# VHH binders against von Willebrand factor A domain-containing protein 7 (VWA7): the designs that were tried, part 11

Target 1, 194 residues: von Willebrand factor A domain-containing protein 7 (VWA7), of Bos taurus (Bovine) (q0v8j4r314to507)
Amino acid sequence: ASSLSFVLDTTGSMGEEINAAKIQARHIVEQRRGTPMEPTQYVLVPFHDPGFGPVFTTSDPDSFWQQLNEMHALGGGDEPEMCLSALELALLHTPPLSDIFVFTDASPKDAFLTNRVESLTQERRCRVTFLVTEDPSRAQGRARREVLSPLRFEPYEAVALASGGEVIFTEDQYIQDVAAIVGDSIADLVTLPL
Short names: E, the ipSAE of ESMFold2; O, the ipSAE of ESMFold2 at other seeds; V2, 0.75 times the mean of E and O plus 0.25 times the DockQ between their complexes.

## First folded at step 4 (VHH)

Design d23 (from x02_a10r with Y100R; framework vhh_7xy4_2; at its last look DockQ between E and O 0.74; V2 from the best seeds 0.53)
Fold by ESMFold2-Fast, scan of step 4:
Structure d23 (fold): chain B 194 residues (1-194), chain A 120 residues (1-120)
Amino acid sequence: as target 1 above (194 residues)
Amino acid sequence: QLQLVESGGGLVQPGGSLRLSCAASGFTFSDYAMAWVRQPHGKGLEYIATISTGGGSTYYSDSVKGRFTISRDNAKNTLYLQMNSLKPEDTAMYYCAKERTSGWYRFDIKGQGTQVTVSS
């Protein structure tokens, strides 16, 4: 048994990622309902800047899909977002031995939480996978004369490494395919004995 | 008034060396990480190197690792880039950049840059 836990960046640039998350949730509900691979708990934590949460939890996949379907990309500010705060909140509400999927296109504004979040992933034995719609080598920021360091995603790499997950960098055109592959990995947490 | 003034560029033969300087004023230099970035003509920005506030930690892009050395003199409010074994592909306008806010990993270019041309 596993949780389907989504930590979802809702800033204005995240239209494709939010749509991918909605499609993926629908797929999991339809394909795994009534099977040993069905998630037993659903968690959703949105974030942006300066806000994060509230956390939504349910054991009902239809309620989860309905909540996710009301999410839209709105507003936005500077590039960094409150990702680690949202992830901390998700970890506190996610059952042990679960996968958490983070959808974002931005570096963490709250990098000071990195060690705390690493400890929580270890403590709860949760695997965190980041789906980042960005080229980490891109140095051009949103504003002219703004420079982005390739080290800006180091907090995500540290959390993924500590949790046994990974950071997957992708482009908008591939986000739906990548999300589908990652979603299917939830099923692999449950194995039938021979 | 925050200012960054780059200097030290020029024309050099492949295999040559140059030392770039960036003179900083209008802020507490020792409180901020600093970076060097470059932009080849008609191309995007490329990240080169970062140095921590006290100079104890550095990062280099793979394209310059082992050839370039970033350093700083906080008493003189100056950032340096020692460039050795220069290649034609190092030809670019070079800018120093100042960290916006600690922990964000974002930097601002403020100056006009200094042109480095590596050609025979």
Scores: ipSAE 0.499, ipTM 0.816, lowest interface PAE 1.5, mean pLDDT 82
Fold by ESMFold2, look of step 5:
Structure d23 (fold): chain B 194 residues (1-194), chain A 120 residues (1-120)
Amino acid sequence: as target 1 above (194 residues)
Amino acid sequence: QLQLVESGGGLVQPGGSLRLSCAASGFTFSDYAMAWVRQPHGKGLEYIATISTGGGSTYYSDSVKGRFTISRDNAKNTLYLQMNSLKPEDTAMYYCAKERTSGWYRFDIKGQGTQVTVSS
């Protein structure tokens, strides 16, 4: 009764992020095929500020691949994004003992949900892993007088840690390679340089 | 009218110390995390240190950890940066910054900064 659940930022480089999610999903399914951990359900929650959702759930991997292929860039996007709201929605629709993967290039707008989402990951016994295509050390915001803290991603790190997962930072050009590595390994997650 | 006024910069020899101050007004200072950032001449912004609303948690970049100490006095609406063991690489304009929205970890510079110059 395990699930493969994706929470996808639809404002970034859609092609690379969607392809990375496909690669990871294929690696996870093939790694678990024929075992008790093989996914029997698939969950997809897109997000794009100011919105998130709807939830897509299926037991059919072909329907899941089709849903991923039909995703469209929503444009714009005001960093930060409603990532934790989307993740909460995914957790509510993901069966226990499942993996949830979050793909985003943005820090969360809704960090006040951090403790609630931490508790929910433990209640649902789900592992949450974030793949983030933003340099956490970048200090210059879009506005000249705006400063970005490396702490802006701490909510993701807190949620990942509480759930037994990890936050992996990389660039758009490397995310497909990173997704493949993560998809092949459950316990050997690597923090890649940016 | 939110205002941040940096002071305490100056010329100092390598190995020396300075204490920067940031006077805040026009908002409830204790409700917001505060940060110090710097900009070396002709270079981009560098994030230095952050302190939580009550002062119970601090963060330092690797370039200053162990040498700089961020602190705040909420009764005086003032943020501080104690800089010890100064190096020529610390030469920069220093700014304090106010967290825009609690928990976003995004900060706004409001002042003119204070120049720190470390030279032999």
Scores: ipSAE 0.498, ipTM 0.798, lowest interface PAE 1.4, mean pLDDT 83
Fold by ESMFold2 at other seeds, look of step 5:
Structure d23 (fold): chain B 194 residues (1-194), chain A 120 residues (1-120)
Amino acid sequence: as target 1 above (194 residues)
Amino acid sequence: QLQLVESGGGLVQPGGSLRLSCAASGFTFSDYAMAWVRQPHGKGLEYIATISTGGGSTYYSDSVKGRFTISRDNAKNTLYLQMNSLKPEDTAMYYCAKERTSGWYRFDIKGQGTQVTVSS
């Protein structure tokens, strides 16, 4: 049975990532209703520095919405985070042939996991899509002497490519709109006969 | 004690060339990716080029691609930037930067830099 799985960076400000996940869930659930891909399981894995998890799994969409509504952004958030660790945990708890959506405002701290996570997405046949609210072209880090390469997001791009998904960069104020567009595209594609 | 010492800057006419060097000490140079960055006076940092630990992969910003070449000599613990066809817009303080032990493709400036000035 299909799952709707979310990996959420809880260090984002103003809760934009959490709201984007809610909007996308609404679009996907309504578009998949009455089809074989209607979600029967919901998975949520939060992450932040230095931790990730715990996994939250439910078959009840109301419980899923309640879990999302009770989450609060921790603030800060442009430091590298344990995103790939959280994604690995989500993959281990997500049924095969499912979509996983990752919401983050930072590049990964745990890039050494990239190849392992790529392999797991292919073994589980899960499609991973990243919504990222950090500007990949920004060269100045938070510290005066810190320099950021645009290549810092290559781990996310590698995982997305291996899984058949994508990485989408947007700003905090637009992530809800982008999530809605992504949700419509995925749900519409899944509900069409092939 | 970790050090990065930039050298090779100077005053050059437009169209000229310079070769920057960065001498590294106090760490295992070959274990880290290295980068060149620059800061024009009164402006923010601009990422110029990156080279992988063994030198097998390089990246250049669009503003310097085709004109600048990053290289490294791991036996001499030295990073280089060959700058050709210099323009007044290349005027800046140039820094080499060492890959951080945490994060991915995030770098730290450790030295004082070397000034490059391109003018007639």
Scores: ipSAE 0.421, ipTM 0.761, lowest interface PAE 1.9, mean pLDDT 82
ESMFold2 (binder alone), look of step 5: mean pLDDT 87; pTM 0.877

Design d24 (from x02_a10r with Y100L; framework vhh_7xy4_2)
Fold by ESMFold2-Fast, scan of step 4:
Structure d24 (fold): chain B 194 residues (1-194), chain A 120 residues (1-120)
Amino acid sequence: as target 1 above (194 residues)
Amino acid sequence: QLQLVESGGGLVQPGGSLRLSCAASGFTFSDYAMAWVRQPHGKGLEYIATISTGGGSTYYSDSVKGRFTISRDNAKNTLYLQMNSLKPEDTAMYYCAKELTSGWYRFDIKGQGTQVTVSS
């Protein structure tokens, strides 16, 4: 069984990433509709700071598209977000042997969940791919005296490694191209580790 | 209440050494990871090194790996940066930074920094 599962950062900076997710979701749905590779379940979990969820699940691609199309970037900054909490929620609602795609421009505020999420990806045999629109070498935080550690994305790297996925860093201007490559990889869901 | 006071900077020739200190007060020093960061004049902030709460784990940026050593003395509430084989590219204002919240990988600069100038 395959699913199309998206975990989306909905903070105010995420307009391009949300649009990329919408475009790829529609393409995947249309490409696989009525074929043996059609996803059997769709999962969507939004997150920001301080919140995450609610999870949306459906077996109907039209319902999934409607829900995703209602997603918009809300006001907010580049503060760390509740990414791992949202990912945990997605994992609990995603069928085994599925791919989960995370779209964010921020490091996790909930890094204390790293080991739990790693274990859950392995238990469920789900592969997690992170699409991060950020330069990990950037040291300047939002506030003048705030410093960002280059280690701040280690939780994502750990989860990706444990699950057999990857962390892809990019810029807003390239997110459409990067998402297209990721969407093409979803075409091989049937070849996921059994 | 919370204070971080950097010291030990100065003018040094290429190949020289300096030892920076950061005196911390107003919080339980041993509960927080600490970092050193620098900012060259007219450039952006650059992350240099991190040390865990007990000093057992350290991280260094590629630009200083093998030349700089971060250490801490929790009994004295002091953070150190030993800088060896200094290069002109190391010229910057150096700041120590305190972890904002455990596990967030975000640090806060409180002091005025200490200037390091490497000139040939």
Scores: ipSAE 0.477, ipTM 0.791, lowest interface PAE 1.7, mean pLDDT 83

Design d3 (from x02_a10r with E99G T101S; framework vhh_7xy4_2; at its last look DockQ between E and O 0.94; V2 from the best seeds 0.00; counts 0 for: pae O 3.3 > 2)
Fold by ESMFold2 at other seeds, look of step 5:
Structure d3 (fold): chain B 194 residues (1-194), chain A 120 residues (1-120)
Amino acid sequence: as target 1 above (194 residues)
Amino acid sequence: QLQLVESGGGLVQPGGSLRLSCAASGFTFSDYAMAWVRQPHGKGLEYIATISTGGGSTYYSDSVKGRFTISRDNAKNTLYLQMNSLKPEDTAMYYCAKGYSSGWYRFDIKGQGTQVTVSS
């Protein structure tokens, strides 16, 4: 069985990404409705600091769209994100051979889960694609005295590689186009300029 | 109570060497990855090097690789940066930065830094 599964960063810094995910999800739901490609399950897992979840699952595309439409950015500020915890929860609720899309603008706070999540993607045979709206070469953090390592996205790269997916870095203005292209393609890797 | 105190900076001729120290207190030093960063006057922060909690793994930026060596002494709660073959481009305020955990992806500057000036 197939699923359309979204793992969404809902921190206050992710407003454009949340809107892009809503638009893409509505597009995919309507395009696949009533076709052989229609997903049999829809999964949504939000994350933020300090929390993640709850998981939302449904077999009804209209209910899925409504859930996405009701989502709003949460306050969180400069905190790291619980991305891998949310992804683990999504993997546990996503049918095998499904695509999972992760939207975030930051590296993970919970990188210690990397190996566990890699193993789970292989066990569940799910492909995980990350859409990241941060320049990976940036050293200055969001806070004045915070410094970011160039290694901070290695956990996402490892999970993507293990699952057969990818990590795509792009700017806010391109995220909707990139998400649409990736969502409609299983074999084509498209990267927009950083 | 958490403190990072950088020291060992100064004026050095091109090609010279210098060793920076960072004394840590107010937290369990051995539980955290540590980094050195620098800031040339009027410019942004530049990541230099990081070291794992036990000192077994290190990473260096391309600008200092082969010339600088990061190390730590967990018994003395001290982080070090050995700087060799110094260039005028290395002139900057140098800061010790504490990781948020044993992960080495994000770091926080808590000290006032130590100035390194490379000129003849």
Scores: ipSAE 0.237, ipTM 0.699, lowest interface PAE 3.3, mean pLDDT 80
Fold by ESMFold2, look of step 5:
Structure d3 (fold): chain B 194 residues (1-194), chain A 120 residues (1-120)
Amino acid sequence: as target 1 above (194 residues)
Amino acid sequence: QLQLVESGGGLVQPGGSLRLSCAASGFTFSDYAMAWVRQPHGKGLEYIATISTGGGSTYYSDSVKGRFTISRDNAKNTLYLQMNSLKPEDTAMYYCAKGYSSGWYRFDIKGQGTQVTVSS
């Protein structure tokens, strides 16, 4: 028994990432429908600045897919992201031994939550995988005089490592392919034979 | 009235040394992580180094690691960059940048910078 949980950055530039989440969710939902491997719960938490949530939770895979399919990007592309707050909310609503997928193109603004989220992933025994569509070596911020540290993704890496997951950096055009590969790996792990 | 004023740049031969200073005012300097960044003429910004609020932790880009040292004096509200073994590719405008908080992930350039030119 498990949950499938998505944490989605809905900031205005996230169209490809939202589509990747839809493709991954559709693949997993259809692959597992009616099997012993079918998740018992589905969780969706959007985030953006200044807000995150609300949590959408359902036991119906078709309702989850439809909610995700109707998700759309909000405005704004230069603001910090509330990713760890949304992830905390998802962890609180995700049953143990579940995978949580985070889709974002930005580093977190709420990095002070890192230790709290690490502890929660271990307590809940959830694996957190981040799919990030930003070049981690980029120094130029979205504003002309803003500078980004190469350390800015360390909160995501700390949470991923604590949970047994991974941070995957990819370009916008490839995130759908990466999401599909990650989705297949999760299906293999959950369906391992005797 | 937040101000960052860079100084200490100049012309130096390859292999030489310079010490840059950044005088800070208008905010509680010790509450913020600080960074040095540079911009070669006609090029984008390059992140060089950062230092934690108390100076206990530092980070350097690969291009300057081992040659440059970032430091701060919180009593004097001053950030420093000691640059040794300078190379022609170090030629750039150098800026100090203020963090948004004690976190050291995002920085804002407020000053006009100080020019460093490394030429034979």
Scores: ipSAE 0.329, ipTM 0.726, lowest interface PAE 2.6, mean pLDDT 81
Fold by ESMFold2-Fast, scan of step 4:
Structure d3 (fold): chain B 194 residues (1-194), chain A 120 residues (1-120)
Amino acid sequence: as target 1 above (194 residues)
Amino acid sequence: QLQLVESGGGLVQPGGSLRLSCAASGFTFSDYAMAWVRQPHGKGLEYIATISTGGGSTYYSDSVKGRFTISRDNAKNTLYLQMNSLKPEDTAMYYCAKGYSSGWYRFDIKGQGTQVTVSS
């Protein structure tokens, strides 16, 4: 049974990404409604720092849309977020052969979970796509003398590679267009023979 | 207590070479990954290179790959950056930075840097 899962960073900087997730969810739901590709379950897991969850699950696309529509960006916090913890929670509630979309603008605070999450994506045969609204080449941290390595997103790259998905970097102003293209591409791939 | 002191900068001609040094004190140098970063006058910070705790793994930004070599001497608590085939765009203040532990995702600048100027 296929499912569609959204893992969504809800920190204060994520307004555009939350809106992109809402639009993407509407697009996928409408495109697949009444077709053989209609998801049997929908999953939503929010995260920030230090928290993640609670997980929301439903078999009703309208309930999924309603829950997602009530999500809003709130609060501050440092750059790293609890992304991999939220993704682990999503994987545990997502049936095999499902797509998981992760929306974030930050590196993982919980990078120590990378190997565990990789194993879960392979065990459950779920494809994880990360949409990251951040320039990985940005070296300046929030503190004046803090330096950020471009390697800080390696955990996402490792999970995406293990799952057969990908990591897509973009800017806030382009997230709507990127999310739409990714959604259309995934829909097309799922309908291909083989 | 913790100190990083950069040295070895100077004025060089395009195509020339320089070796920068960073003397570390006040912590167990061999327990931390280290990095080099630079900041051209009036511009943002640019990441240059990282080296693992034992020196077995390195990473370079595309702008310096093949021209710069990062290395370390844990017995001397010293980090190095060998810079070859220098270009005018390499002109910047260079800083060494200390990792937070054996990880290589984040670093702290502690010193005042060393100025590199590439000009004829």
Scores: ipSAE 0.521, ipTM 0.837, lowest interface PAE 1.3, mean pLDDT 83
ESMFold2 (binder alone), look of step 5: mean pLDDT 85; pTM 0.868

Design d4 (from x02_a10r with E99G Y100R T101S; framework vhh_7xy4_2)
Fold by ESMFold2-Fast, scan of step 4:
Structure d4 (fold): chain B 194 residues (1-194), chain A 120 residues (1-120)
Amino acid sequence: as target 1 above (194 residues)
Amino acid sequence: QLQLVESGGGLVQPGGSLRLSCAASGFTFSDYAMAWVRQPHGKGLEYIATISTGGGSTYYSDSVKGRFTISRDNAKNTLYLQMNSLKPEDTAMYYCAKGRSSGWYRFDIKGQGTQVTVSS
């Protein structure tokens, strides 16, 4: 079963990434609406800090676009976000053999879920691709005297490896281009015979 | 109560060596991963090295691999950084940092640091 599943960081710094996700989702929905290649299910799980979810699922592309259009960059306390909790929700609501795309600019606050999420990707046979708009070599956190290890993205790398996906690091100025390439890949997959 | 006190910095010639120390107090040192970071004058923080709670695992930035060695003595609550083959670009204020309960991904600087100057 084909699904379009987005896990979307909605913290205040995510304006460009949210816009990229909206553009790609809109494009896929409009191109495939009413055709045999239309996704059978749509999944959206927002996250920030301290919260994540609620998960939104629908088989109706208009409902999906309306829900996604409600997403705006707002709030966010500290830098790490509840990414793995949101991804767990997405995995529980995404059909097997689906691709899940995660948009974020931050490391996971909930790294203790790494092993559980890895297991879920394998049990559900879902591929997870992370689009991360961050320089992994950055050492200074948002708070004064806070230090960030380059190992802080290990949880994403572990989940991507376990699921057969990947982690793509990019800069804000290129997120639109990267998201477009990902969107074209999704569209190509949907056109294949079932 | 929680304190980290860096020492051992100084002026050294290119190609020289220095050993930095960080004395920890006010917490159970052996329960936390520790890191060394540096800040050159007028620049941002640069991550240097991390060591696990028991000292069995270490990580180094590419800029110092093969030249610096991080180590710890849990019985003495002390973190060390052995710096060899020093270069002018190693000139910076060096800080030790304490890991958070979330593991070894995030650290906090508490002390004043120790200045390392590599100059002829």
Scores: ipSAE 0.480, ipTM 0.821, lowest interface PAE 1.7, mean pLDDT 82

## First folded at step 6 (VHH; framework vhh_7xy4_2)

Design m1 (from b9 with Y100R; at its last look DockQ between E and O 0.79; V2 from the best seeds 0.59)
Fold by ESMFold2 at other seeds, look of step 6:
Structure m1 (fold): chain B 194 residues (1-194), chain A 120 residues (1-120)
Amino acid sequence: as target 1 above (194 residues)
Amino acid sequence: QLQLVESGGGLVQPGGSLRLSCAASGFTFSDYAMAWVRQPHGKGLEYIAYISTGGGSTYYSDSVKGRFTISRDNAKNTLYLQMNSLKPEDTAMYYCAKERTSGWYRFDIKGQGTQVTVSS
């Protein structure tokens, strides 16, 4: 009983991240085809400023591919987004013992939800992995006099830690390859002694 | 009318100390987290210290941790940076910055800054 659940930032800079989600989904489905771990459900929650959702769920991988292909970047950039709200919605629609992948280039503006989302990951027994295409050490914002704190990503780190996942920072040009490796690494973490 | 006025910079010898002040006006100072940021000449901005609205939480970059202390006096609408054991690498323009929206960890520079020069 497993779901493949994606939470996708759809801001104007996220075309590469959406493509990475498509590649990871295909890799996971093909890797797990014909096994007990084959996803039986797919969940997709987009987010951007000021909104998030709606939730899309399906049991059909072709419908999931179509939904992903129809997503396009809407506008905006590295401004804070409603990531934790979208993740909460995804957790409510994801069956237990599932992996949830979050793709974003921005820190959250809804960090007040951090503790609630941490608790929900543990209640649902879901592992949350963030793929972030923003350099956490970058201090220069988009505007000349805007300054970015490295603390802006602490909510993602806290949620990932609570769920047994991780936060991976990478560059736009590499996110597709990183997403494939993360999919392999998560599948390979389960070992059984003889 | 939002204003942040930095002061207290100057020329100091290596190993010396300096205390920077940031006078705030035009907003409710106690409602916002504050930061100190510096810019060495010809280089990018460096985020160096953070303090929460009530002063209960602080953060320092590795480059200043243990040597600098951020503090605030909400009754006087003033942010401070105590700088000890100064090094030539600390030479920069120093700015205070106001968090734009609570909880976003994104800050706006509003003042002209105050120059700190550490040289023998």
Scores: ipSAE 0.617, ipTM 0.857, lowest interface PAE 1.1, mean pLDDT 84
Fold by ESMFold2, look of step 6:
Structure m1 (fold): chain B 194 residues (1-194), chain A 120 residues (1-120)
Amino acid sequence: as target 1 above (194 residues)
Amino acid sequence: QLQLVESGGGLVQPGGSLRLSCAASGFTFSDYAMAWVRQPHGKGLEYIAYISTGGGSTYYSDSVKGRFTISRDNAKNTLYLQMNSLKPEDTAMYYCAKERTSGWYRFDIKGQGTQVTVSS
């Protein structure tokens, strides 16, 4: 059975990302209602520095939306996050042939997990799409003397490639519109397993 | 005490060359990847070049690719930047940066930098 799974950065001012997840969920549910591809399970894994999880799963879309509404942003802004740890947890709780959407404004703190997560996407046969609201060309970290490599998002690109998904960079003010467009496009491409 | 000391900057004409050095002390230089970054006056930092611990992998930003070469001499604890075909837009303060322990693509500036000025 297919799942709609979200991995959601809860740091800083992530309210727009939470709203984008709600919008995307509504588009996918509306588009798939009454079809064989209607989601039967919903998975939510929040993450932040220093923690991630717990995983939340439900078969009820209303319970899923209630859980999203109760989420609150924590501090931390655009600091590196435990994104890959949360994604690993989501993959372990998401049925095969499902879509997983990751919403974040930062590169991963736990990049050492990249190969593990790549392998897991292939074992679980899940497609992972990242919506990222940080400018990948930014070189200045949060501290005045800290420098950020433009290569810091390569872990997300590797996971997306391994899974057949993509990494989309956008500005905060547009993420809700982009999430809706991605939801429509991905829903058109999803097929039932044979 | 950890130190990074940049040197080799100066005034050059467009089309000229300079070689920057970064002398490292107070840590095991060969254990860390290194980067060069620059900051034009009144502007933000630009990440321009990277070299792995043994020198086997390098990266260059599009703004310097083909003109600049990063290298290191682990026996001398020194990082280098060979800058060829210099342009006025290369005018900036240049810093070397040390990879953070468990930092994965995150670097720290520790030195005062060296000024490069490209003008007629």
Scores: ipSAE 0.419, ipTM 0.781, lowest interface PAE 2.0, mean pLDDT 82
ESMFold2 (binder alone), look of step 6: mean pLDDT 87; pTM 0.882

